VHH binders against Uncharacterized protein YDL144C. Designs and how they scored, part 15

Target 1, 356 residues: Uncharacterized protein YDL144C, of Saccharomyces cerevisiae (q07589)
Amino acid sequence: MSRILVIGAGGVGVITALSLWLKKESDVSLVVRSDYDRVLKHGYTIESCDYGRLEGWRPHHIYSSVEDAASAADNQGYNYIVVTTKNIIDGPVNSRVSNIIRPVLEKNKELHGPQLTTHILLVQNGIDIEKEIWAEFPREQYRYTVLSGIQLIGSTKIGSGHISQVGQDHLSCGAFDPQDAAAIQAANDFVRMYSNEGQNFVEFDPRVRYSRWKKLLYNAAINTSTALVGLDVPRCLEFGVNKKSTEIEVFHPAMREIIAIAASEGIIIEEEFITMFTEITRKKVFKPSMCVDCEKGQLMELEVILGNPIRIAKRNGVATPTLSILYNLLVLVQAKLKERKGLLKFDEKTATLVDE

## First folded at step 5 (VHH)

Design s20 (from g09 with L101Q H104K Q107E; framework vhh_gefurulimab)
Fold by ESMFold2-Fast, scan of step 5:
Structure s20 (fold): chain B 356 residues (1-356), chain A 121 residues (1-121)
Amino acid sequence: as target 1 above (356 residues)
Amino acid sequence: EVQLVESGGGLVKPGGSLRLSCAASGRPFSSYAAAWFRQAPGKEREFVSAISSGGSTTYADSVKGRFTISRDNAKNSLYLQMNSLRAEDTAVYYCAAKYSQTYKWGEYDYWGQGTLVTVSS
């Protein structure tokens, strides 16, 4: 049995662990931080549109930290590290994905050396998210592959140890490097272990970068706009001028800019996906993950959803008037969240940001 | 190895039309995503339009409705039909191609030498 470590006990991470656990083809470990004591004593309460209502659920193993999970890997190691945490480039250094997974990669290397290849599956939004893994872990020193997990799922932690999932568990899993045979095999193996026939939909993704750009039509236009205004998708659409201005002047222009950026690097996305992504949640009272993060006072995945696309646009000569306005306003929202958390300080006497 | 050669540039009056061509040699053109970029004097390179191996197209907002990208795989060629030309369209136009199996990297693999388009009276 493959040993799988799921890092991140939010809505996506818990459902990921549940799906793997239900399939009974892997040994599932979950890192639970803030909810550890509650989950250890009472398990998870899960309200799932795919898996039903569960009370007192827990995976095979629960750890309070990544370091503890790594230490427990004596004589076995982890075949997969599934990262479902938010990717916050502009957050604290210790929250960087490379720093989060480092204890597991170091322990696997120490205990197993060249005998074990660790498959790092990033179930996270955004573009260029694999870049820091390759930069921080030279392949001459570490044996690993990097896999992409794309979820079109609405799953939220609504209380301590309490998960609510609306919207089908739909996972696309593939290799960031489409020529890495080991990564392709690992992705296909993960698809098999994750699949629960009749309950979820999971498939191998042969075109990871295409799929990530395509999902950004939704994330860069709708997650961002809803986070900025604090409204669900149907309210954004209905509250617009003549019930049209939001989609015509905000969502569609943002989506067209994403399509142009993708095309500028050789990935062509058909315009019909603009309609598809606009319609997919039009009649579902649903707040996208960035909107939920903002409401909970948590930092947003701003850089991987808008920052990186805009940097690519600037490099390739693509105009981004709509994405840039959304980005710069959300930078202010992000700063407000950082200030409230004590990560940013403002001196009201001098009316300036406190340096140092 | 693949080589791209642009042609069809020249001087045209505002409101006029030009058709640019890009001929590919070395490998079957049908396996490539292909694009047009431009660079105006004193400016950085700008994306204009792209077309997939299957014929799906994308346009920069500034040229949408005025320019049409097309390909002829039998002639191993890419085209850009430019209508309603404006002084701001004055630039060196570059043909670019991307082999689909290398989509993991965020760049076009092959570039032409460029063809100058001047829009003035």
Scores: ipSAE 0.688, ipTM 0.891, lowest interface PAE 1.5, mean pLDDT 90

Design s21 (framework vhh_gefurulimab)
Fold by ESMFold2-Fast, scan of step 5:
Structure s21 (fold): chain B 356 residues (1-356), chain A 122 residues (1-122)
Amino acid sequence: as target 1 above (356 residues)
Amino acid sequence: EVQLVESGGGLVKPGGSLRLSCAASGRPFSSYAAAWFRQAPGKEREFVSAISSGGSTTYADSVKGRFTISRDNAKNSLYLQMNSLRAEDTAVYYCAAKPYSSTYHWGQYDYWGQGTLVTVSS
């Protein structure tokens, strides 16, 4: 039976753990931080468009920290580490993905040694998110694979121990390195363990980088714009000049810039996806995850959605006028959020940012 | 609001084939995930097949290799091609749909058809 540790008890993480638990083919552990005491006493209340209503639900094991989960791994360790936390590169250093998974990866290495492989599944938005893992954990010292989980899901924690899922659980799982046979096998095995007939859709992704660039058509154009203005998608579209300026002057140019960046890497994204992504939420009163994060005062996944694409564009000589304006304005929004959290200080007497 | 209407059911001999259709009206179907369920006399309702808004398909083990689910978004229609039919496939077949990206709602599938009867007998 595969032992799976899910890190991140937000909307995505809890539903991920639930799907694995319902399939009954894995031993599921979940790291629950601020809601730990509530979940221990009462379990989760879940309202899911895919899985129905559940009261008092718990996975097989819950831990209050990643360190506790690592300590409790006994002599078997974890076969999969599923990371569903926000990937905020510009946030506190201790929140970086490599630092979050380090205690579990070190413990797995001690228990399994170099002969066994740990599968790290990143269920996170963005491009180049796997590269930090490869850089921080040299393959000569650690035996692991890195897997991509791509999901467009509307799942939110609406109260302590209370999850509301309104968007379909559709997961595409594949290998970041398409030449890594062990990663490909691990991804296929995860798809089998995650699949719940008639309730979710899960598929093996043979083209991870293509899929991630394709999803960025939505994330880099629409998540970003809605977060900047604090409006749902239909309002952004209807409030534009002549009900056209938002899609013509903001969304579509941003999407075309993403297509151009992907093309600079040899990845062709069909132009029809510009129309498809613009239309899929046009008549649905829906706020994308970045907009919700901003409204809750939480840091945004800015660097993996806009920063990394723009850096790739600069290296490859691709112009990004629309993405760069969105990025630089959202850098200011991110700074506002950091200031509110005490992570950034401004000296009003000198009118100067207090540098580290 | 989405309304679903099934058609194409009927009587067929073992080894025969039938094609079920589900017509969606009210809202554009392209962003909905859709599925077929069935309920035989004296049995619980069971999953048959599903198709995502993007076209990815899933099948119950009992029908895999025999049934094919498909959709035509331009016609707001969902189909189930049933081949090599067996007596065990006799059931009322239901079309169901759920939004992929929508406002808050409860339950697995929000929209259901009235059902169409498929009888497989000699």
Scores: ipSAE 0.000, ipTM 0.159, lowest interface PAE 20.4, mean pLDDT 86

Design s22 (from g09 with S100G T102P Q107H; framework vhh_gefurulimab)
Fold by ESMFold2-Fast, scan of step 5:
Structure s22 (fold): chain B 356 residues (1-356), chain A 121 residues (1-121)
Amino acid sequence: as target 1 above (356 residues)
Amino acid sequence: EVQLVESGGGLVKPGGSLRLSCAASGRPFSSYAAAWFRQAPGKEREFVSAISSGGSTTYADSVKGRFTISRDNAKNSLYLQMNSLRAEDTAVYYCAAKYGLPYHWGHYDYWGQGTLVTVSS
């Protein structure tokens, strides 16, 4: 039985743990931080369009930290580490994905050496998110694979220990390195363990980088714009000049820039997807995750959604006037959030940022 | 291995046309994607256009409507038809190809040495 550690107890992480638990083909551990005491005593209340209403639900194991989860697996280790946390590259160093998973990867290495391959599944938005893992954990010292999880699930935490899922659980799982046979096998095995016939949709993704660029048509244009203005998607579209300026002057140009960046590295995305992604939430009063994060005072996934694409664009000679304006304004929004959290200091007497 | 050779560059007046060709040797031109990039004097390399194995195309905004990319796998060739040329189109034009299905790590695998296009009166 595969031992699976899910890190992140937001809407995505809790539903991920629930799906694995319902299938009964894995031993499921969940890392719960802020809600730990509530969940340990009372379990989760879940309202799911796929899995129904549950009261008092818990996975097989709950831990308050990754370090505690790593210590508890002393004789078995974890076969999969599923990371569903926000990927905030410009946040505190200890919140970096490589630092979050390090205790588990070190413990697995200590217990099993090369006898256990750890499969790291990143269920996170953005491009180039896997590169940090390869840079921090040399393949000569660690035995692991890195897998991509792409979900367009509508699941959010609406209260302590309370999850609401209104969008279908649709997961695409594949290997970041499409030639890594072990990663391909691990992705197929995860699809099997995650699948709940008639309740969710999960598939193997043979083209991870294509799928990630394609999803960025929505994330880099719409998540970003809505986060900047604090409006849901229908309001952004209806409130535009002549009910057209938002899609014509903001969304579509940003999407075309993403398509050009992807093409500059050999990935061609059909322009019909611009229309598809613009229309998909036009009539749904929905605030994308980045907008919700900003409103809750939480740091945004700015670098993996805009920063990395823009850096690729600069390297490959792609102009990004629309993405760059969105990025630079959201850098200011991110700085405002960091100042509120005490991560940045501003001296009002000198009118300057306090340097480290 | 694979080698790409560009041809068709030269001097042309503003408003004129040129057709660039890129010939592949070493492997059939059945690349997953192929592209044209350019580098103007004193500037960094910029993306111009790309085409998939199935014929889907993408263009930089600066050339859209004026340039047309096409490929002929049977002739192991990639083309760039350049119309309504402007002084700012003056650059060395590079052919690039990405081989294999699926894509490999976000850059083109093979590059030509370039062909110079000069647009001046």
Scores: ipSAE 0.704, ipTM 0.894, lowest interface PAE 1.4, mean pLDDT 90

Design s25 (framework vhh_7qbe_3)
Fold by ESMFold2-Fast, scan of step 5:
Structure s25 (fold): chain B 356 residues (1-356), chain A 119 residues (1-119)
Amino acid sequence: as target 1 above (356 residues)
Amino acid sequence: QLQLVESGGGLVQAGGSLRLSCTASGSTFSMGWFRQGPGKEREFVASISSSGGSTYYADSVKGRFTISRDNAKNTLYLQMNSLKSEDTAVYYCAAKYSLTYHWGQYDYWGKGTRVTVSS
């Protein structure tokens, strides 16, 4: 049996663990932080459109920290590390993905050396999210692959130990390095272990970077705009000038800029997806993940959704007027959230930022 | 190991035309053209898919430039019409060798060919 460690016990992470557990082809461990005591005593209450209602559910193992999970590997290590946490590049250094997984990767290396290849599956939004893993863990010193998980799910933690999933579980899993045969095999194996016929949709992704740029049509235009104004998608569309300004002058220009950036690195995205992504949520009253994060006072995945695309655009000489305005205004929203959390300090007497 | 060689640059008057070529030493995946004008940063011009069935153009050149490829000759082309003084730049050919990942960027670059558009 493959041993799988899921890091992140939010809506996505818990449903990921549940799907793997239901398939009965893996030994599933979940890192649960704030809800650990509640889940240890009572398990999870899950209301899922795909998997039904469960009471008292728990995976095979639960741990209060990544380090505890690493220490408790029973000398077998983990075949997969599934990271479902938010990727906040501009957040605290200890929250960086490479730092989060380090205890597990070091322990696996210590226990098994060259006998165990660890497959790191990043179920996170954005572009260039795999780069820090390769930079921090030299391949000659560590045996691992990096896999991409693109999740189209609406799953939220609505209370301690309580998960509500109202959007279908649709996972695309592939290799960030399309020439890495081991990564391709690991992705196909994960798809097999995750698949629950008639309950979810999971597929192997042969074009990870294409898929990530394509999803950014929605994330970089709609998640960002809704987060900035605190409105759901239908309200953004209906409240625009003449019920048209939002889609014509904000969403569509931002989407076209993403298409231009992708094209500048050789990835061509069909223009029809601009219409598709605008229409898919026009009549669905819900707030995208970045909007929800902002409302809960949580840092946004700003850098992986806008920062990295804009840096690629600048490197390739692609103009991004719409994305840049959205980015710079959301940098201020992010700073407000950081100040409220004590991560930024402002001196009102001198009117200056204390920590640069 | 793959090499790209640009040709076709030169001096042309405003309103004129030039055709740039880029010959690859082997098969390539997607390809593109970039340029760098005097005192400017490098900017994207156009890209083309491996089959040649899909193309994309920067707004500054859309309607004036045409990108195409001849896979039998391992050659990429950029037909530049209605040239403006602002088009003066060194033009670079870029290629993805295969599905080999390299930060999502092009894997190989040529040394460039100079285009000067006089008034």
Scores: ipSAE 0.012, ipTM 0.562, lowest interface PAE 8.5, mean pLDDT 89

Design s26 (framework vhh_7aqx_2)
Fold by ESMFold2-Fast, scan of step 5:
Structure s26 (fold): chain B 356 residues (1-356), chain A 122 residues (1-122)
Amino acid sequence: as target 1 above (356 residues)
Amino acid sequence: QVQLQESGGGLVQAGGSLRLSCTTSGRPFSSYAFSWFRQAPGEEREFVGAISSSGGRTTYADSVKGRFTISRDNAKNTFYLQMNSLKTEDTAVYYCAAKYSLTYHWGQYDYWGQGTQVTVSS
């Protein structure tokens, strides 16, 4: 029986914990922060298109912090750490993925030394998200693998302890390092434990980097543009000049730039995906996650969706005129959000950024 | 494990055509995606275009799209860059590169040729 810790109790994290719990093949722990008291006393109310309606639902264990979950692991440790939180590289240091998981990874090392391999599954958007973990945790000291989770799901927390899932649970799970046999096995094992036949769709991903670049056709073009203007996807398409300028001069150029960046490192993405991703939400009144984050005053996953792609482009000599304009304008939006949260200070007397 | 060698560079007039070849040796040719890069004097290396390991898919930088074509010949362990409607701004050293599908060194190609000079005069 695998012991699994899910970090992040948003729509994705709660449904992830539910699917694992329903399968009955793992011991499931969930870290619940702001909703902890309500969930501990009353459980979750879940309205799921895949899993049905549940009242008073709880995973096997609930903790108010990652530190508490690590302490409660006793001599057993955790086989999987599933991270479903936003990956905001330019946010507070304590919110970095490596810092979030550190208490669990340290505790696993102390409890089992070289006997336990910890499988870190990143269910997060973006490219190069695994590199921070490899940089922060030397392989000589820590025995672990890093797995990719690409989630196509419409799940939202609509109230304290209340989850609404209206889009099908579709997870692709694979190894960031395609040569790591232990990671490949761990990904296949996770797929088996997550799978609920007839209720969800989950598959092993043999080409993680390809799949992440492919998803960036949507994230880097559409999540970004909608976040900048505060509109859903159909409005962006219909409001364009002659109902064509948005797709022809913004979405498609941004997508082509992503394809060129992927190709500059050896990954060739089929151009028909430009049409597919443009059409997939054309008739669905849907605001992508970055747009929702911006409107709620929450920091955006800007660096993993645009920053890292643009850095790869600059290194490899790929021109990114469309992505760079989107990125630099969204950097200003992100700074505005940071200023409102007290994370950034501007001195109006000197007209300069404080603590540069 | 693999070596790449460019050929076919030289002098050509603006509006002309030139075909570069990259011959490979070592591992099975079909296991690699291939790309062309170029570097103009005093500039950084620039991506030109790529072809998939399956051979069915290509992509190009906007500056060369519609003018350059990449192809591969698995029987000859060679891939090509057909350059048409050449402009003086296409003057550069052209490098071929290969990416093995299972190598984890993302952000760059695994193997590089020595480069071949292409000069486009007015």
Scores: ipSAE 0.284, ipTM 0.731, lowest interface PAE 4.3, mean pLDDT 89

Design s27 (from g09 with A50V T58V; framework vhh_gefurulimab)
Fold by ESMFold2-Fast, scan of step 5:
Structure s27 (fold): chain B 356 residues (1-356), chain A 121 residues (1-121)
Amino acid sequence: as target 1 above (356 residues)
Amino acid sequence: EVQLVESGGGLVKPGGSLRLSCAASGRPFSSYAAAWFRQAPGKEREFVSVISSGGSTVYADSVKGRFTISRDNAKNSLYLQMNSLRAEDTAVYYCAAKYSLTYHWGQYDYWGQGTLVTVSS
C-alpha cells in the first residue's frame, strides 16, 4: 500500500486526501496547520459536489507539521509527497516548496537510501515550479521524481475544518520530465489510486508543459485581472466599456502574449482557446483563486503565474506589454499584503521602504 | 547531432520581399518544432515565428500578416517568406529547432549561425 503525505489542508488538499482515502488503495497522511486542533477533535465537515456531505471525516493520519509527519514515518517512509500549498516564490524563505518538503526527503533517504524513490507531486499553478526541486536536491544524492498535478477544481475552506467544493474534481497528473520512465510510471500509479469512478475525473497527462501553458491562458489573464479589481469574472466582462473592453483590451491581449511565450519555446497553443477560456466563466458568478487570496489578505501566486512567464518572455525576446502592466500593478498589491502582514516595512517620515 | 545553416539574407529596399532558408543536417526536421528569431543592432534577440511538425504556426505581432513560416520535412528545410519589409526588420535572423519531448523546453535545442537582413533605402 502506497504511503502518501498530502501537504496543505486548504480546499484542494483536503479533497485530494478525501479522494485517495475513499479509493482505499493508499495510506493517507495530511498536514493540517491552522485547523489542527479542530480537525483532531471533530474531523472535517465536507460539502462536495462530487463526494457528497461528510461530517467528522479524517484521513488515516493527521500531523500538525511536515517535520512531525516525517518523524512519524519510521521504517515505512512516504512513497508520494503531494504538495497542494500556494507556491509563493516571493514569500518567506521557509515557505519555499523545497524547504517545505526537505524534512520528508531527508527522512526517506535516511530510512531507505537508494531503495525508496520519493514521488513529489506538485498540485500547484504556474510554470517552472519544478526547477527549484532539481536545483536544491541533486539527483546524484536523492532518489525522487517530480510530477505535475493540474487541478480544475473549485474547492475552498469556508471555516475551521469546513470545506466547500462546487467545481468538479478534475486532476491531470504527469511527469515534468517526459522522458523519465520512473516518473511516468509513478504518475500512472497515482492516477489509478486517485480515480473514483462516477465521482471524479483523473487522467494521465502526457504533455505537462503544454497543459501548464494552456491553463496559464486563464490564470495569467483572468485570475490576475480579477485580483487587481476585486470583481468576479461576469462583472469584469459586463462592466467593461460597451461590455467589450475587458475581453478585447485586457483578457485577449494577455492570452495572446502567453501563446507567444509558449511558442517561443516550441509549444503551440491553438488560438481557439482564447475564446474558450473567455467564455467558460462568462455566466458563472465566480471569483478565481488569486482574487479570493487577495480578498482574504493572503499573498498571491504572482511569480509562478506572471513573473516566470515574463522572465521566459524576456529571455526569448517576446513582447509582453499587457502581462507586464498586470504584473507591475499586482507587485504593488502583493507589497500592500506583505506590509499588512509585517513582512514589509515602510517609514512614513522618510517616505522610504525600510531595506533590511 | 543537428546542424542548422541559414541562407537568403541580404540588402533589400523598404516594401521589398526576401525569402530565408534554413537547412538541417544530421537529423530530419519532422520530429521538431522549428522557429525563426532575430537580433537587431543594439537589441536583444526577438521571437519571430514558429511552426509545429503538423504545420500549426504562431507569429509575433510585429510580423503577423507580412511574414510566412513554412517547412519541407522531406528537404530538411525551414523557410521564412518576408513581405512588405520595413527598416525595423533589419536584423540577423536565426533558425532554431526543438525536440518537443526534451525537458529543456524553455530553450530551443539547436541554433543556426544567423543570416543578416538589411532593409535600407
Scores: ipSAE 0.573, ipTM 0.847, lowest interface PAE 1.7, mean pLDDT 89

Design s30 (from g09 with R27F T102N H104R; framework vhh_gefurulimab)
Fold by ESMFold2-Fast, scan of step 5:
Structure s30 (fold): chain B 356 residues (1-356), chain A 121 residues (1-121)
Amino acid sequence: as target 1 above (356 residues)
Amino acid sequence: EVQLVESGGGLVKPGGSLRLSCAASGFPFSSYAAAWFRQAPGKEREFVSAISSGGSTTYADSVKGRFTISRDNAKNSLYLQMNSLRAEDTAVYYCAAKYSLNYRWGQYDYWGQGTLVTVSS
């Protein structure tokens, strides 16, 4: 049985651990931070549209930190590290994905050398999210692969140890490097271990870069706009001028810019997805994840959803007037959140940002 | 060896038309996405249009409705039909190809040497 460590105990991470646990083909460990004491003693309460209602549920193992999970491996190591945390590259250094997984990769190298390959599955939004792992862990020193997980799941933590899932568990898993045979095999193996026929939908993704750009049609246009204004999607659409300005002058232009950026590096996305993503939540009163993060005072996944796409656009000569306005305004929102959290300081006497 | 060779550039009047061709050799062109980029004198290279191996197309807003990208896999060729040409279309035009299973981040795999298009009276 594969040994799998899930990092992140939010709505996505807990349901990921549950699906793996229900399949009974892996040994599942979950890193639980704020809810650790509650979950250790009482387990999770889960209300799932796919898996039903569970009380007192726990995976095979729970740990309060990645460091503890790595130490507890007792010469076995982990075959998979599944990262479901928010990817905030402009946030605190210790929250970066490469720093989060480092204890496991170093322990695996120490105990197993080149004998054990660790498969790192990033179940996170955005483009170029795998690059920091390649940069921080030289392949000659560490034995690993990097896998992409795209979930369209609607799952949130509504209380300590309490998860509510109202959107179907739909996972696409593939290799960031489609020519890496070991990564392709690991992705197919994960699909098999995650699949619960009749309850979820999971498939191998042969076109990871395409799938990530495609999802950005929604994330870069709608998550961003809703986060900026603090409104759900139906309100954004209905409150627009003549009930049309939001989709015609904000959402659709932003989506077209994403399509042009993807095309500038060889990924062509069909324009009918603009209509599909605009309509998919038109009548569903919900706030996308970036909007929810902002309202909870949590930093947004701004750089991986807008920053990286805009940087690619600048390198390849693609105009991004709509994305750039959204990005620069959200940079101010992100700075406001950082200031409130003590991560940014402003000197009112000199009217300048305090650089450290 | 891998080659992309552009042709069809030249001097044209504003409002005129040109058709650029790109001949591919040394690789299985039919499985590649292909694109046109341009670089005006003293400026950065910019994206113009792209076409997938299956024939789906994308255009930069500046050329949408005026330019048409197409391909002929039997002839290993890529085309750009340019209509209603403007002075700002003056540039060296490059064709590029991207292997659909090589997702090297942020760039195309193969590039031609370029063909000059001058739109002037």
Scores: ipSAE 0.775, ipTM 0.926, lowest interface PAE 1.1, mean pLDDT 91

Design t10 (from p6 with E98K E107Q; framework vhh_gefurulimab)
Fold by ESMFold2-Fast, scan of step 5:
Structure t10 (fold): chain B 356 residues (1-356), chain A 121 residues (1-121)
Amino acid sequence: as target 1 above (356 residues)
Amino acid sequence: EVQLVESGGGLVKPGGSLRLSCAASGFTFSSYYAAWFRQAPGKEREFVSAISSGGSTTYADSVKGRFTISRDNAKNSLYLQMNSLRAEDTAVYYCAAKYSLEYSWGQYDYWGQGTLVTVSS
């Protein structure tokens, strides 16, 4: 039986743990931070369009920290680490994915040496999110694979220990390295363990980088624009000049820039997706995750959605006038959020950023 | 020896047309993703257009509607038809190829030596 550690107890992480638990093919551990005491005493209240209503639910094991989960690992260790947290590269050092998973990788290495391969599944937005893991954990010292999870799900925490899921659980899981046979097998095994026939949709993704660039047509154009202005998608479209300027002058140009960047590195994305992604939420009063994060005072996944694409564009000689304006304005929004959290300080007497 | 060799560059008036060719040898071109890049004097190299092994195409906004990329796998050749040429299209044009495997460190495996296109009266 595979031992799976889910890191992140937001809407995505809790439903991920529930789906695995319901399938009964894995031993599921969940890291729960702010809601730990409530969940330990009362379990989760879940209202799911796929899985029904559950009261007092908990996975097989609950830990208050990744370090505690790693310390509790017995001789089997963890076969999968599923990371569902926000990927905030420009945030605090301890929030970096490599630092979050490090206690588990170090413990698995100590206990199992060459006998255990750890499969790291990143259920996170963006491009180049796997590179930090390869850079920080040399393959000659650690045995692991890195898997991509693309989650299309409407799940949110509406109270302490209370999850509401209104959009169907749709997961695509694949290998970041398409030549890594072990990663491909691990992804297929995860799909099997996650699948609950008639309740969710889960599939193996044979083209991880394509899928991630394709999702960026929405994330880099629409999540970003809505976060900047604090409006839902239909308002952005209707409030534009002649009800057209937003899609013609902002969304479509940003999407075309993403398509050009992907093409510059070997991936063609079909032009029809520009129309599809523009239309998909036109009539749904919906604020994308980056907009919601900003409104809650939480740091945005800015670097993995805009920063990394723009860096690739600069390297390959692709012009990004629209993406660059969105990025540089959102850098200011991110700085405002950091200042409010005490992570960045401004000296009003000198009118300067307080340097280290 | 594996190589890509460009041809078809030259001097042309604004509004004119040129057809660039790139001949591939020493590898199975039909399995490769291919692209055109250009570099103007004193500037960084920029992306122009790409074509997949299956024939799907994409263009930089600055050339879309004016340039057409195509390939002939039987002749191991890549082409760029350039119409309505402008002074700002003046550059050395490079063809590049990479195996169609999609990977995060995906550099192009092969590059041509370049062919000069000058758009001037």
Scores: ipSAE 0.720, ipTM 0.908, lowest interface PAE 1.3, mean pLDDT 91

